# Ledger of designs, part 257: VHH binders against p49116

Target 1, 238 residues: p49116
Amino acid sequence: EGPLLSDTHVTFKLTMPSPMPEYLNVHYICESASRLLFLSMHWARSIPAFQALGQDCNTSLVRACWNELFTLGLAQCAQVMSLSTILAAIVNHLQNSIQEDKLSGDRIKQVMEHIWKLQEFCNSMAKLDIDGYEYAYLKAIVLFSPDHPGLTSTSQIEKFQEKAQMELQDYVQKTYSEDTYRLARILVRLPALRLMSSNITEELFFTGLIGNVSIDSIIPYILKMETAEYNGQITGAS
Below, E stands for the ipSAE of ESMFold2; O stands for the ipSAE of OpenDDE; V2 stands for 0.75 times the mean of E and O plus 0.25 times the DockQ between their complexes.

## First folded at step 15 (VHH)

Design b18 (framework vhh_brivekimig_d4; at its last fold request DockQ between E and O 0.82; V2 from the best seeds 0.82)
Fold by ESMFold2, look of step 15:
Structure b18 (fold): chain B 238 residues (1-238), chain A 121 residues (1-121)
Amino acid sequence: as target 1 above (238 residues)
Amino acid sequence: EVQLVESGGGVVQPGGSLRLSCAASGFTFSRYDMSWVRQAPGKGPEWVSSITGSGDVTLYADSVKGRFTISRDNSKNTLYLQMNSLRPEDTALYYCVKGGYLPWRKTYDLSSQGTLVTVSS
């Protein structure tokens, strides 16, 4: 009953830390990524269908897909974040670590391949000019994935995913009526998200979180925290 | 009228336990996430743990996870920190803070008295 998402779920405005440092550093990158993570989790928790699944199911679902949601957020906010500049700074740091013999060659290769995959995903989404409505429905399709192990209520999750797919189809057909294959081109980008490593994402973007808290531990907290303090910080963050 | 009063600190040997309490007044306690923050002599404030307003979810700094337990009793407007397996590096002045965990938080309201925990051989 009713649409899966409303217009309030389409808005996705990332506010960057202020002031921007003259040179990008680990603190700025971690703070920027943390703002995107919190924005993504608050987006998910605001969806009535998500709320209906219950707390344990919500936590399990987000733990399974947070990296995919985060990666979609990176693609959507790549210009606001100056993501290309952030990734270049990370690559430079990794190359210095090679010269100083501080990381194994196999690990550095894995991390560089992950960065390349991330850049190519973001570039492919930019080439398609994915809009905010399309991103919102893609995030919903990723969020309501019934095939992660250990989930309960998988029948209901599947119904919500089907609803997200139908609403995306309706939107694309109405808004891009001249482009018969746009939906197919958009959907074929999604499998790449399952190949992104959450462990490498955590190492690239979340080293130095206050208290060295793991993303797995933060997720249930973000889903249940009081929103008044967070909402005040978002309006005053920059 | 917002007031936070910590208690339960003391001197204990390594491996010992203490239970801190924080009596809260002047606000609707159950509608706020709460935190413990500690400050060792000569050091800046360090976030220790947070708990959601309902008490449903807790979060811990890696340095204390598995040893400390945050809890709250909303009927008594009281926040707790059970500290087990204490180590010398846990020595600090412990503060109760109104507000939860945010990775970009720069400052804490440490205007209360705090309660001193000393862990020494």
Scores: ipSAE 0.773, ipTM 0.913, lowest interface PAE 0.9, mean pLDDT 89
Fold by OpenDDE, fold request of step 18:
Structure b18 (fold): chain B 238 residues (1-238), chain A 121 residues (1-121)
Amino acid sequence: as target 1 above (238 residues)
Amino acid sequence: EVQLVESGGGVVQPGGSLRLSCAASGFTFSRYDMSWVRQAPGKGPEWVSSITGSGDVTLYADSVKGRFTISRDNSKNTLYLQMNSLRPEDTALYYCVKGGYLPWRKTYDLSSQGTLVTVSS
């Protein structure tokens, strides 16, 4: 049995809509976020171990952790996405909603805190200077989390998570041999992902989905869709 | 050349049912996700439903969820849309589209003739 991840799983290139408009409307934000979501899900389904779990288990697993995967993706792609600008735009949209009395004070607080947590998490990851390999393994650790309710094959999932952790450890020891505590420092960031609401994330980034479909509904589709059209669309080839 | 031919449209009363078909040719049908898109009078195209190439996964617009069912027969190169509990707002020209669902898609290849569905009392 070979490694959980290969070098092909390290590549995580997000293509943004071009050009970036002066005003980031909800459609631009949604498209950007959707591209990241699709990239993350396609990354997951490219892992042989993930495929080995079966369709039902895979779907359940991704439904449970999509927000964490998405958030890691935001951190990893923060520069390419101009995440700070996107988040600022989201805040501006919220301010407009506030002026129109569409949100309660409590809801405003919740959403603002969520945005703050996202910013802080991404900033913390940037400070750690996490590289592509480390992100790949962190995403795998998050993906193969056996502690979500309703999952099947939890023993196998746990095994894959352990394998991801071991490979990360080996990589860090090899690459950052002078930083004895780097692994621990990186892993300590993962709990922050569990503090973030998937519902709020969905509301902030995915309001403009065509057909008003939910992330829950779209996940199985992303996992099984043919990718040729998607790849053509994001690269401009089609 | 890709060819898509829709059929099955007609006039039906509210609450009625119709079954649309799309005959596909000119490409390997099973390798492509397929979609239904509709265009109501005076409105832009609206995505209705998509199905993966294998037919294993379906996706629906919120406006038709629970009422419409998309399916396909890859052996016959045919796409289907079962439409139940039809409403006047479902009145539109329905198109079969080569390609699946994209959350940000604004344009569709509607070069086919489509099939007209009219829901009226």
Scores: ipSAE 0.915, ipTM 0.961, lowest interface PAE 0.5, mean pLDDT 95
ESMFold2 (binder alone), look of step 15: mean pLDDT 85; pTM 0.852
OpenDDE, look of step 15: ipSAE 0.894; ipTM 0.949
ESMFold2, fold request of step 18: ipSAE 0.712, 0.720, 0.698; ipTM 0.893, 0.892, 0.884
ESMFold2 (binder alone), fold request of step 18: mean pLDDT 84, 84, 84; pTM 0.844, 0.847, 0.845
OpenDDE, fold request of step 18: ipSAE 0.913, 0.911; ipTM 0.960, 0.959

Design b19 (framework vhh_brivekimig_d4; at its last look DockQ between E and O 0.76; V2 from the best seeds 0.81)
Fold by ESMFold2, look of step 15:
Structure b19 (fold): chain B 238 residues (1-238), chain A 121 residues (1-121)
Amino acid sequence: as target 1 above (238 residues)
Amino acid sequence: EVQLVESGGGVVQPGGSLRLSCAASGFTFSRYDMSWVRQAPGKGPEWVSSITGSGDVTLYADSVKGRFTISRDNSKNTLYLQMNSLRPEDTALYYCVKGGYLPWRETFDLSSQGTLVTVSS
């Protein structure tokens, strides 16, 4: 009962590591991306409908969709993150890797195509001027996707997704009443998220994680960690 | 206020086992994630493992995964680290730390004494 999201779920403020280095390095990129990942996971765990699914279902759901949530977060926070600068630094390092035989040419082509798709997605979202409410509902639609393989409770997940879609429709019709096709333009962007490779996202943004842990191992931890320490750390200190 | 007292370190041969303990006081233990951090001679601190406040979820550095087991007993305010298949690379001063895993954390409060683990043939 009640709306799927409240105003508290619209707030999505990313704090960047301080100070910014003169030259971007793997540690700065990984810290920046990790802050976004943690912000996205804490956003998801705060939703009552998500909490209602139970811990095992929650973990399975986030493991299935974390890259799509992360990609939406990149688009939403692209300006604050200086994402274009980060991607340019990554491209330069990849080009150097060809010269030094660190990665195969086929792999580098695959990664460069992924970077281009990511940049195009972020640019398309910026051109549509997606607001914070719209991002929150889009993230909910992506989170409550019942069609990922291996999920349980898919009927309940589907009902939550339909509720997110309905609330987005109501919001867009109320707020953008003169733009008849805004909802359709927004929703047709979502399939591009399924083209994003979680393997490549880890290589681009998460190679330097402390302890060399995988994203799959961190997800259950973030979903159960105590929030007081995290909330104290989101000011960008560390 | 916050007091963390590590014990259980010692000298062991490669392949051996040790069990570390950490007695905690001065805070509500069950409301905090906890970590083990180690510092080898001449190196900076290295995160080893974390456990959630409830004890339900654990996380391990790849270098210790499968060999170390973190656990806690909230009724006794005690954190544990079971260390199996020890290697010379595990030689370090081991500290328990109030707080969990955050990949951007560069510094740890290592004001406790720690407990020394030496893996030597």
Scores: ipSAE 0.763, ipTM 0.906, lowest interface PAE 0.9, mean pLDDT 89
Fold by OpenDDE, look of step 15:
Structure b19 (fold): chain B 238 residues (1-238), chain A 121 residues (1-121)
Amino acid sequence: as target 1 above (238 residues)
Amino acid sequence: EVQLVESGGGVVQPGGSLRLSCAASGFTFSRYDMSWVRQAPGKGPEWVSSITGSGDVTLYADSVKGRFTISRDNSKNTLYLQMNSLRPEDTALYYCVKGGYLPWRETFDLSSQGTLVTVSS
């Protein structure tokens, strides 16, 4: 069947909105996050194995794991995004909401903890100095997770996940031969992704989506939208 | 040159239905996502719905979800918007737009004439 991923799947270049404003408002944050989400989804749909699962299964799979993929994307693109600045801005916006008594104490705690978890995860990944190949394989492992409820073709999904794992193992062994436990250190970070609430992520990054659409609703559209048009919009060429 | 011509607007009572059409020319219709955008009097443009080039996937603003249906016939280069259960707040000039949904897109090319939908008792 050939490898699950090719070198073309390693490239993951996020284009940020330009220019960056002095004040990161909700719109800038949402656009930045949306661009990352689109990039992540388009990355997924570019994988032949993903396509082979069929539209319904593809959509269900992405709906189940989009938060994890997005978070990995945040980690991978943290420098380009100035993620720390974005998170700080989000906290500041949240503070305003707190002052207006729009959130309960418990909710505030949950949101702040979520932000902390995001930052810690991204920091942990940075400390590990994860490279582009490793991120690609980690995203594949997360994408092809058979343990989400309601999925069809779980056997096939499992096979793809195993293939991703094996390819990652081979890559790490080849590239980091002197670091015997690198694979384990990398994989052990994945459980942290599932501790993060997709709902909170959506509230933090995707508040103010045009039309007030949910990420759940937009995912099928992102997966089927015309790529040329998207690229044109991102680069400003169209 | 891209040309979009909307039709089907009119005056209806609350709860009524209308079907809008958009005739497209000047580009390969099937290769582009299409959208409906509306502009109420005194308000800015509001995205309503989008459909992929193939017509396989649709997306709706929450304000119209469950009431409006976007569709297309690529053989006729025509975009449609079936509007049911119309409300007074749906009153607007409706535009057909070349291009799909983008979460951050607040501006639209409204160079076409649009078609007026008025919902009033």
Scores: ipSAE 0.887, ipTM 0.945, lowest interface PAE 0.5, mean pLDDT 94
ESMFold2 (binder alone), look of step 15: mean pLDDT 83; pTM 0.837

Design b2 (framework vhh_brivekimig_d4; at its last look DockQ between E and O 0.64; V2 from the best seeds 0.00; counts 0 for: pae E 6.4 > 2)
Fold by ESMFold2, look of step 15:
Structure b2 (fold): chain B 238 residues (1-238), chain A 121 residues (1-121)
Amino acid sequence: as target 1 above (238 residues)
Amino acid sequence: EVQLVESGGGVVQPGGSLRLSCAASGFTFSSYDMSWVRQAPGKGPEWVSSITGSGGVTLYADSVKGRFTISRDNSKNTLYLQMNSLRPEDTALYYCVKGGYLPWRKTFDLSSQGTLVTVSS
């Protein structure tokens, strides 16, 4: 009925573990990524349109798009996170794996190509100087994507996505009236998100756990967490 | 003053079952996720299971999936762990913990006494 997003959904403040160590380590990377993941899930949960879809639909929707939301969060928070430094530390770790012959060359190639694609995406978003309103609407567009397999209520999800697109269009036309093609340039960046592998994202940012953890398998738990616990995960307190 | 009191531990043969309980007081129980953590002799703590405040979602360590069931009764401020098909490697001191625990975070606030489970072959 009202706007899809309010001004409260534009604020996206990532608080980093403090202090930033002189040399990054797996623990710092994992904690930083965890805060971003929970901030992204908290953001999605706070949207009235998302709440209106119901719990089963919410879970299915987030399982389908969490990696795209996370990647948009990385781009938006790249400076605060020192993302380029984090990725450099990961590349250095991969060099150790080559020298010790621990991983196959094919896997390392896949991971390095993914890192390059992620850097290219973040750099392209920075060059366009995407603002907080634009990021909020882009996240809404990827969140309310009706074309993922297995979703129910796809007609309502499509209506919410169209509303996000219209509100973004109105915002861009009002705020960047001299740049006729800004909306098109922004939207053309979205297909790159579908090329990002959730498995490699997990490897890059959520390693350091005993065994592999699938973010997909814990999405129901994350979405159902009590708000007090949720906020603790965003700030690192619990 | 947060207080967690575990009970229900004991000695059982391999393949046996036990049900652990945790009585909670000093906080609004239904507002918090809860977890079970265990510590085998001479080893560090190991996360076992978590449950949301409403009880609607559960999460398990791979080592216990399919054998253990976490549950809660918010009207009684009580957390439960049903342990079936017990193995000798399940022998440990079991702690009830306030708060959710995700596998990628390894710190625990173990302030309670715990309840000992011994699985003898």
Scores: ipSAE 0.017, ipTM 0.485, lowest interface PAE 6.4, mean pLDDT 84
Fold by OpenDDE, look of step 15:
Structure b2 (fold): chain B 238 residues (1-238), chain A 121 residues (1-121)
Amino acid sequence: as target 1 above (238 residues)
Amino acid sequence: EVQLVESGGGVVQPGGSLRLSCAASGFTFSSYDMSWVRQAPGKGPEWVSSITGSGGVTLYADSVKGRFTISRDNSKNTLYLQMNSLRPEDTALYYCVKGGYLPWRKTFDLSSQGTLVTVSS
């Protein structure tokens, strides 16, 4: 019974599509987002505790929290992704939809609010200067959330979440000993993740998915796909 | 050298069925996800379905979901596509592709010959 996370779980390197186009089209945004999604899910499946839950349970878990994981990933990779530029592009694309009367006024408001929340969250995380370890533990805490409906093995999930919290606490205490309230400050950001709609996130970032496949449907596939497949594609080697 | 040889195509009436096969060689078949991609006349390649290396998880395009079934026999290094309730819009050259589903992928390595499926009355 070792730690929940190891140093190997701290590494979270997103490789962006290259080159970055002058105009960020839907394809670029979708590819970027998809790469982050894959990275996030492969990160999750690399955790022994995650595997210990079993395929059905861990798949359900990811289905429940993928949006939160993805959002944390966005925050963590905001600079590499040029997230502000991506969001601006998304807004611009939405303008076209507005002009074409494809969206109701209420829906436009919802989408814009979602983008605002996303930007604010990422900004808040940047202000806190969250490091790689803290992100790893925060993702673990989000991943092992027992309070999603329909989950099995909730007691075990809760134990893993507690372990993640404890390890985060220990890390923060050790690394930021002079900042007495840092743990509280970073944990208090987590509720913001649940204010964000997974459906809107999917619409904004994943509209360009081939085959019109839902995130829900691809999650079990991503979790079981061969690792070499993803690695080869992100490097452009295959 | 990676070799993929598709077979099983033909002419069928709407509502008919076909079963495509892909014989794979030149790589450890079970270690790779596989996909079917099709290209209709005058159109670009379209992802159809993917299956993980072990065959445990499958994925389908919405256009074929419920009608097509991807499977594999790793002992025979063979990929299959069972196509039921075929429609005219399913008419295409079907390719076996080494590699799985990537959400963003719109281009595919279609170096194989493919197998032609024609659905017409």
Scores: ipSAE 0.833, ipTM 0.919, lowest interface PAE 0.6, mean pLDDT 93
ESMFold2 (binder alone), look of step 15: mean pLDDT 83; pTM 0.836

Design b20 (framework vhh_brivekimig_d4; at its last fold request DockQ between E and O 0.81; V2 from the best seeds 0.82)
Fold by OpenDDE, fold request of step 18:
Structure b20 (fold): chain B 238 residues (1-238), chain A 121 residues (1-121)
Amino acid sequence: as target 1 above (238 residues)
Amino acid sequence: EVQLVESGGGVVQPGGSLRLSCAASGFTFSRYDMSWVRQAPGKGPEWVSSITGSGEVTLYADSVKGRFTISRDNSKNTLYLQMNSLRPEDTALYYCVKGGYLPWRKTFDLSSQGTLVTVSS
């Protein structure tokens, strides 16, 4: 049995809509977020171990962890996405909603705290200077989390998570041999992902989805869709 | 050349049902996700539903969820849309589209003739 991840799983290139408009409207934000979501899901389904879990199990797994995967993706792609600008735009949109008395004070607080947590997490990852390999393994660790309710094949999922952790450890030891505590420092960031609400993330980034579909509904579709059109769209080939 | 030919449209009363068909040719049907898109009078195109190439996964717009069912027969190169509990707001020209659901899709290829669905009392 070979490694959980290969070099092909390290590549994580997000293509943003171009050019970036002066004003980031909800459609631009949604498109950017959707591109990241699709990239993340396609990354997941490209892992042989993920495929080995079967359709029902891997769908359930992604439904459980999509927010964490998405957030890691935000951190990894923060520069390419101009994440700070996107978040600022989201805040501005919220301010407009506040002025229109569409949100309660409590809801405003919740949403603002969520945005703060997202920003802080991404900043913390940037400070650690996480590289592409480390992100790949972290995403795998998050993906193969057996502790979500309702999952089947939890033993197998746990095995894959352990494998991801081991490979990360080996990589860090090899690449950052002088930093004895780098692995621990990186892994300590993962719990922060569990503090973030998937519902709020969905509301902030995915309000403009065509047909008003939910992330829950779109996940199985992304996992099973044909990728030729998708690849053509993001590369500009079609 | 890609050809898509829609059929099955007609006039129905509210609460009625119709089944649309789309005959596809000119490409390997099973290798492509397919979609239904509709255009109501005076409105822009609206995505209705998509189905993966294998037919295993379907996706629906919130406006039709629970009422419409998309399906396909790859052996016949045919896409279907079962429409139940039809409403006046479902009145539109319905198009079969080569391609699946993409949130950032800017345009739909509506070069086919489409099939007209009219829901009225």
Scores: ipSAE 0.921, ipTM 0.964, lowest interface PAE 0.5, mean pLDDT 95
Fold by ESMFold2, look of step 15:
Structure b20 (fold): chain B 238 residues (1-238), chain A 121 residues (1-121)
Amino acid sequence: as target 1 above (238 residues)
Amino acid sequence: EVQLVESGGGVVQPGGSLRLSCAASGFTFSRYDMSWVRQAPGKGPEWVSSITGSGEVTLYADSVKGRFTISRDNSKNTLYLQMNSLRPEDTALYYCVKGGYLPWRKTFDLSSQGTLVTVSS
């Protein structure tokens, strides 16, 4: 029933808090990450195929894949966010935690490995020069993943994922006709997203959420919130 | 133009219950997410709970989750907060706020009177 995504789903403009402080703190990092999370969730909720799945399925699906969508968003918006600077500030805070004996050595190694994997993923996407259309289709492939445990409507989700794959294939073939292996190189990046820990992402980027709410608790809210206030605050539209 | 009138506060023992109401006017109530915000004496404002415009989804600060229930009646332009298992720490002036949860929101329009909740033995 028509294309899975339209041109309106390619636009992905992140607005950062201003001004950027001289020394980054947990509040700036959390606000920046929250803007990206909300942008990613509003992107997902705008897709007609996603809307067709119903509220319970939507919530289950996004709870399963939010970290992968967030990580794709980090890669897409790495320059706008000054992500390398944010990650450096996080590493500095981890080093302070070691000096104050606040974390175990095993946990710190785990978190540092996760940061390294995140940086390598973002670097690999930058090397491929992934464009906005490609990011939109990759996000759709990740969003409509039928293999997560606990999902309903798996057959319909699988059909939407296949459609996203076909549309990406058609786009890459037409736009990058001289690069025979571009689609394959893009798709082999996706398994790395499954290695990213949502618990560590929450620890790195979301420690300062107002009200100490969890990402799992705010997902159903973001999916159903009124958009007028949000659009005026984040996108400069209303 | 926008008016929010809170009521239902009072003095209650620890473990008690209160139900707050907020009468809204001057805007299309059902098109806005709504929040409760509280301010204890000498403290800054603290977000308590939000509800979507349709009333379908609610969100709570961790400090009140399981004890408080936000609801709304769009036919009466009224927002509610049912508060159970009240603690002395819940003592505050409670405000009804136009707008939902945004983790970067730092200021709230607390120009209304609010309704005082005092939890004391």
Scores: ipSAE 0.767, ipTM 0.905, lowest interface PAE 0.9, mean pLDDT 89
ESMFold2 (binder alone), look of step 15: mean pLDDT 84; pTM 0.844
OpenDDE, look of step 15: ipSAE 0.880; ipTM 0.942
ESMFold2, fold request of step 18: ipSAE 0.732, 0.690, 0.713; ipTM 0.897, 0.884, 0.891
ESMFold2 (binder alone), fold request of step 18: mean pLDDT 84, 84, 84; pTM 0.849, 0.846, 0.848
OpenDDE, fold request of step 18: ipSAE 0.919, 0.919; ipTM 0.963, 0.963

Design b3 (framework vhh_brivekimig_d4; at its last look DockQ between E and O 0.58; V2 from the best seeds 0.00; counts 0 for: pae E 6.4 > 2)
Fold by ESMFold2, look of step 15:
Structure b3 (fold): chain B 238 residues (1-238), chain A 121 residues (1-121)
Amino acid sequence: as target 1 above (238 residues)
Amino acid sequence: EVQLVESGGGVVQPGGSLRLSCAASGFTFSSYDMSWVRQAPGKGPEWVSSITGSGDVTLYADSVKGRFTISRDNSKNTLYLQMNSLRPEDTALYYCVKGGYLPWRKTFDLSSQGTLVTVSS
C-alpha cells in the first residue's frame, strides 16, 4: 500500500568540501567520498520499507549492496563531485607509479580496469540523462535485492523490489511516453554494478581504510548514528 | 557552552583496570554520539572508541578491542570507558569528545582537559 518512495527520497544533494584544492589530494577525495557514503546511508535509512525490515536485516542488506548504492551515487553526483577530474588524477598517479617503481603490475591493472568500468557506467548513465526520480527508484531496486546470499526475509525484500520496479515503470511510461525503450535501457545498466569491487572502491575513495577498517565492519555503526551526527558527516562538520 | 569533564585516570600496574568517566553539560547528551580519543606522550591523537546516542552500537579501534568497553548513562549525562588488561602502551591522556569519530577521520576537536592514565612498569 502507498508509494515506496516520497518526494523527500528524490532529493539527493551532495555538498562538496570548499574550496576545491588546486591539486586533488587524498584528504579531499576521502572527505568527498565520506559525504557521499553518509548521504547514501541517510537516504536508505529514511525509507519506511527499509525501516520495516528490522535492524539485523537492514545491516545485512546494506553490507550486500553498499558498493552498488555508492556507485549509483557517484554517477548521480559525477558533475558536482568533478568525478572525471578525480579519476583522471588517480590514473595519472598510477601511470607514474608504473614508470617509477615497476611494482604490483597486476594490482595496477585491476585498479585501471575498475576505473574504466566506473567511467563507462557513469558515461552510459549520463547519455540516458537519468533524472532524480529514476535514480531514486534504481537505488531502491539495488537496495531491496533479494538475490544476495545470506539474507533473511527475502520474500519481503523481493516484494519491495517489485514495488520499486513497478513504480519506476509507471513513472517512465508517464514521463517519457514517446520513448518506449527507456525503461529497458535503464534497467540493463544495473548488472554492471555487480561487477564493481568493494575492495577497490575502498582503495580508490577510502584510502585510510587500508590495513585498518573496511566499510563492511562499520556499517552497523553508520546505520545507527543519530540524525544530528549524520548531518555533520554529510557536510563534514563534526 | 558545551563542557566535558573527564575523571577516573590514575596510575595502574600492567594487567590492571580503570574506569574513566566523562560528565557532559551544555547540550542534549542523548542526542549525540560520543567518543574517546587518547594522546600518548610525544604522539598525535588516536581515536579509541565511539558510541551512538542511544548506546545501542559501539565501535572500537583494533588496538583496544576486547579490552575496553564504552558505555553511557543518558540519565546522568555521563560517558564511560571501562579499560581492562591495561598495557604500558595504553599510557595516554584520554579525552571525551562530542561526536561520532570514525577510523578514517584523523582530526579531532579536543577542547577538554582530559584525564591521565599511566600504566607503570
Scores: ipSAE 0.039, ipTM 0.517, lowest interface PAE 6.4, mean pLDDT 84
Fold by OpenDDE, look of step 15:
Structure b3 (fold): chain B 238 residues (1-238), chain A 121 residues (1-121)
Amino acid sequence: as target 1 above (238 residues)
Amino acid sequence: EVQLVESGGGVVQPGGSLRLSCAASGFTFSSYDMSWVRQAPGKGPEWVSSITGSGDVTLYADSVKGRFTISRDNSKNTLYLQMNSLRPEDTALYYCVKGGYLPWRKTFDLSSQGTLVTVSS
């Protein structure tokens, strides 16, 4: 059987909304985040192994790991997104909510900690100078995680995860032969993704979703939507 | 030339039902996601529902979820919106739109005539 990922799966280019406003409002943040989410899910559905799992399993899998995929995407696209600026804007928006007494002290702390963890994770990934191939494989490892509750075909998912891990290992060994422990260093970052709440992520980045739909609800749609629709919108051609 | 012609609107009482239709022409209908958008008097356009090209997946605004059903017949190049349990706040001009759901989309091509739905006691 062929490799899990091909060079086509390494490309991960996020197109940001243009122009960037002086004030990053909820709409801009949500659009930016949504574009990343779409890109991440379309990336996933482009993987033959992902397709082989079937629609129901695919949907369940993405529902389980979308936050981790999204977070890896944030890390990978942090510069293009100006993530630090976005996060600062989010914090500022939260301050308004605080002033309006919409959040409890505990919730505020929880949200701020989440933002901190997100920033730290992205910083750590930047410090490691993770390349496009490594990100692709890390996303694959996260995507094909068999340990989420309610999944079907867990054995097959595990096999795909192992394959992703092996391919990553081979790549790192080949590309970074002088760095004996690079693989270990990048893999040990993955647990940090599990510390992040999908609910908080959704609240921070996706509050402005049209129709007030949940990420859970849109995931099946994103996975099945026509690619031309997304591509046309991000380029402004449609 | 893309043509979208909505029909099926009317006046109904609260709790009533309507079924909207949209006849599409000028493009390969099955290759495109489709949406319903509505515009209430004095308000901006509001996304209502979307359906993938194949019709396999649907999505609804929270405001209509559980009450409206979007569907399509690709053999007839027709989009449908079954509206049940209608409420006064559902009163709007309903448009068929070529294109699917985008989380950030606030503007829609409403070049068609639309079909008026009035929910009133």
Scores: ipSAE 0.882, ipTM 0.942, lowest interface PAE 0.5, mean pLDDT 94
ESMFold2 (binder alone), look of step 15: mean pLDDT 84; pTM 0.840

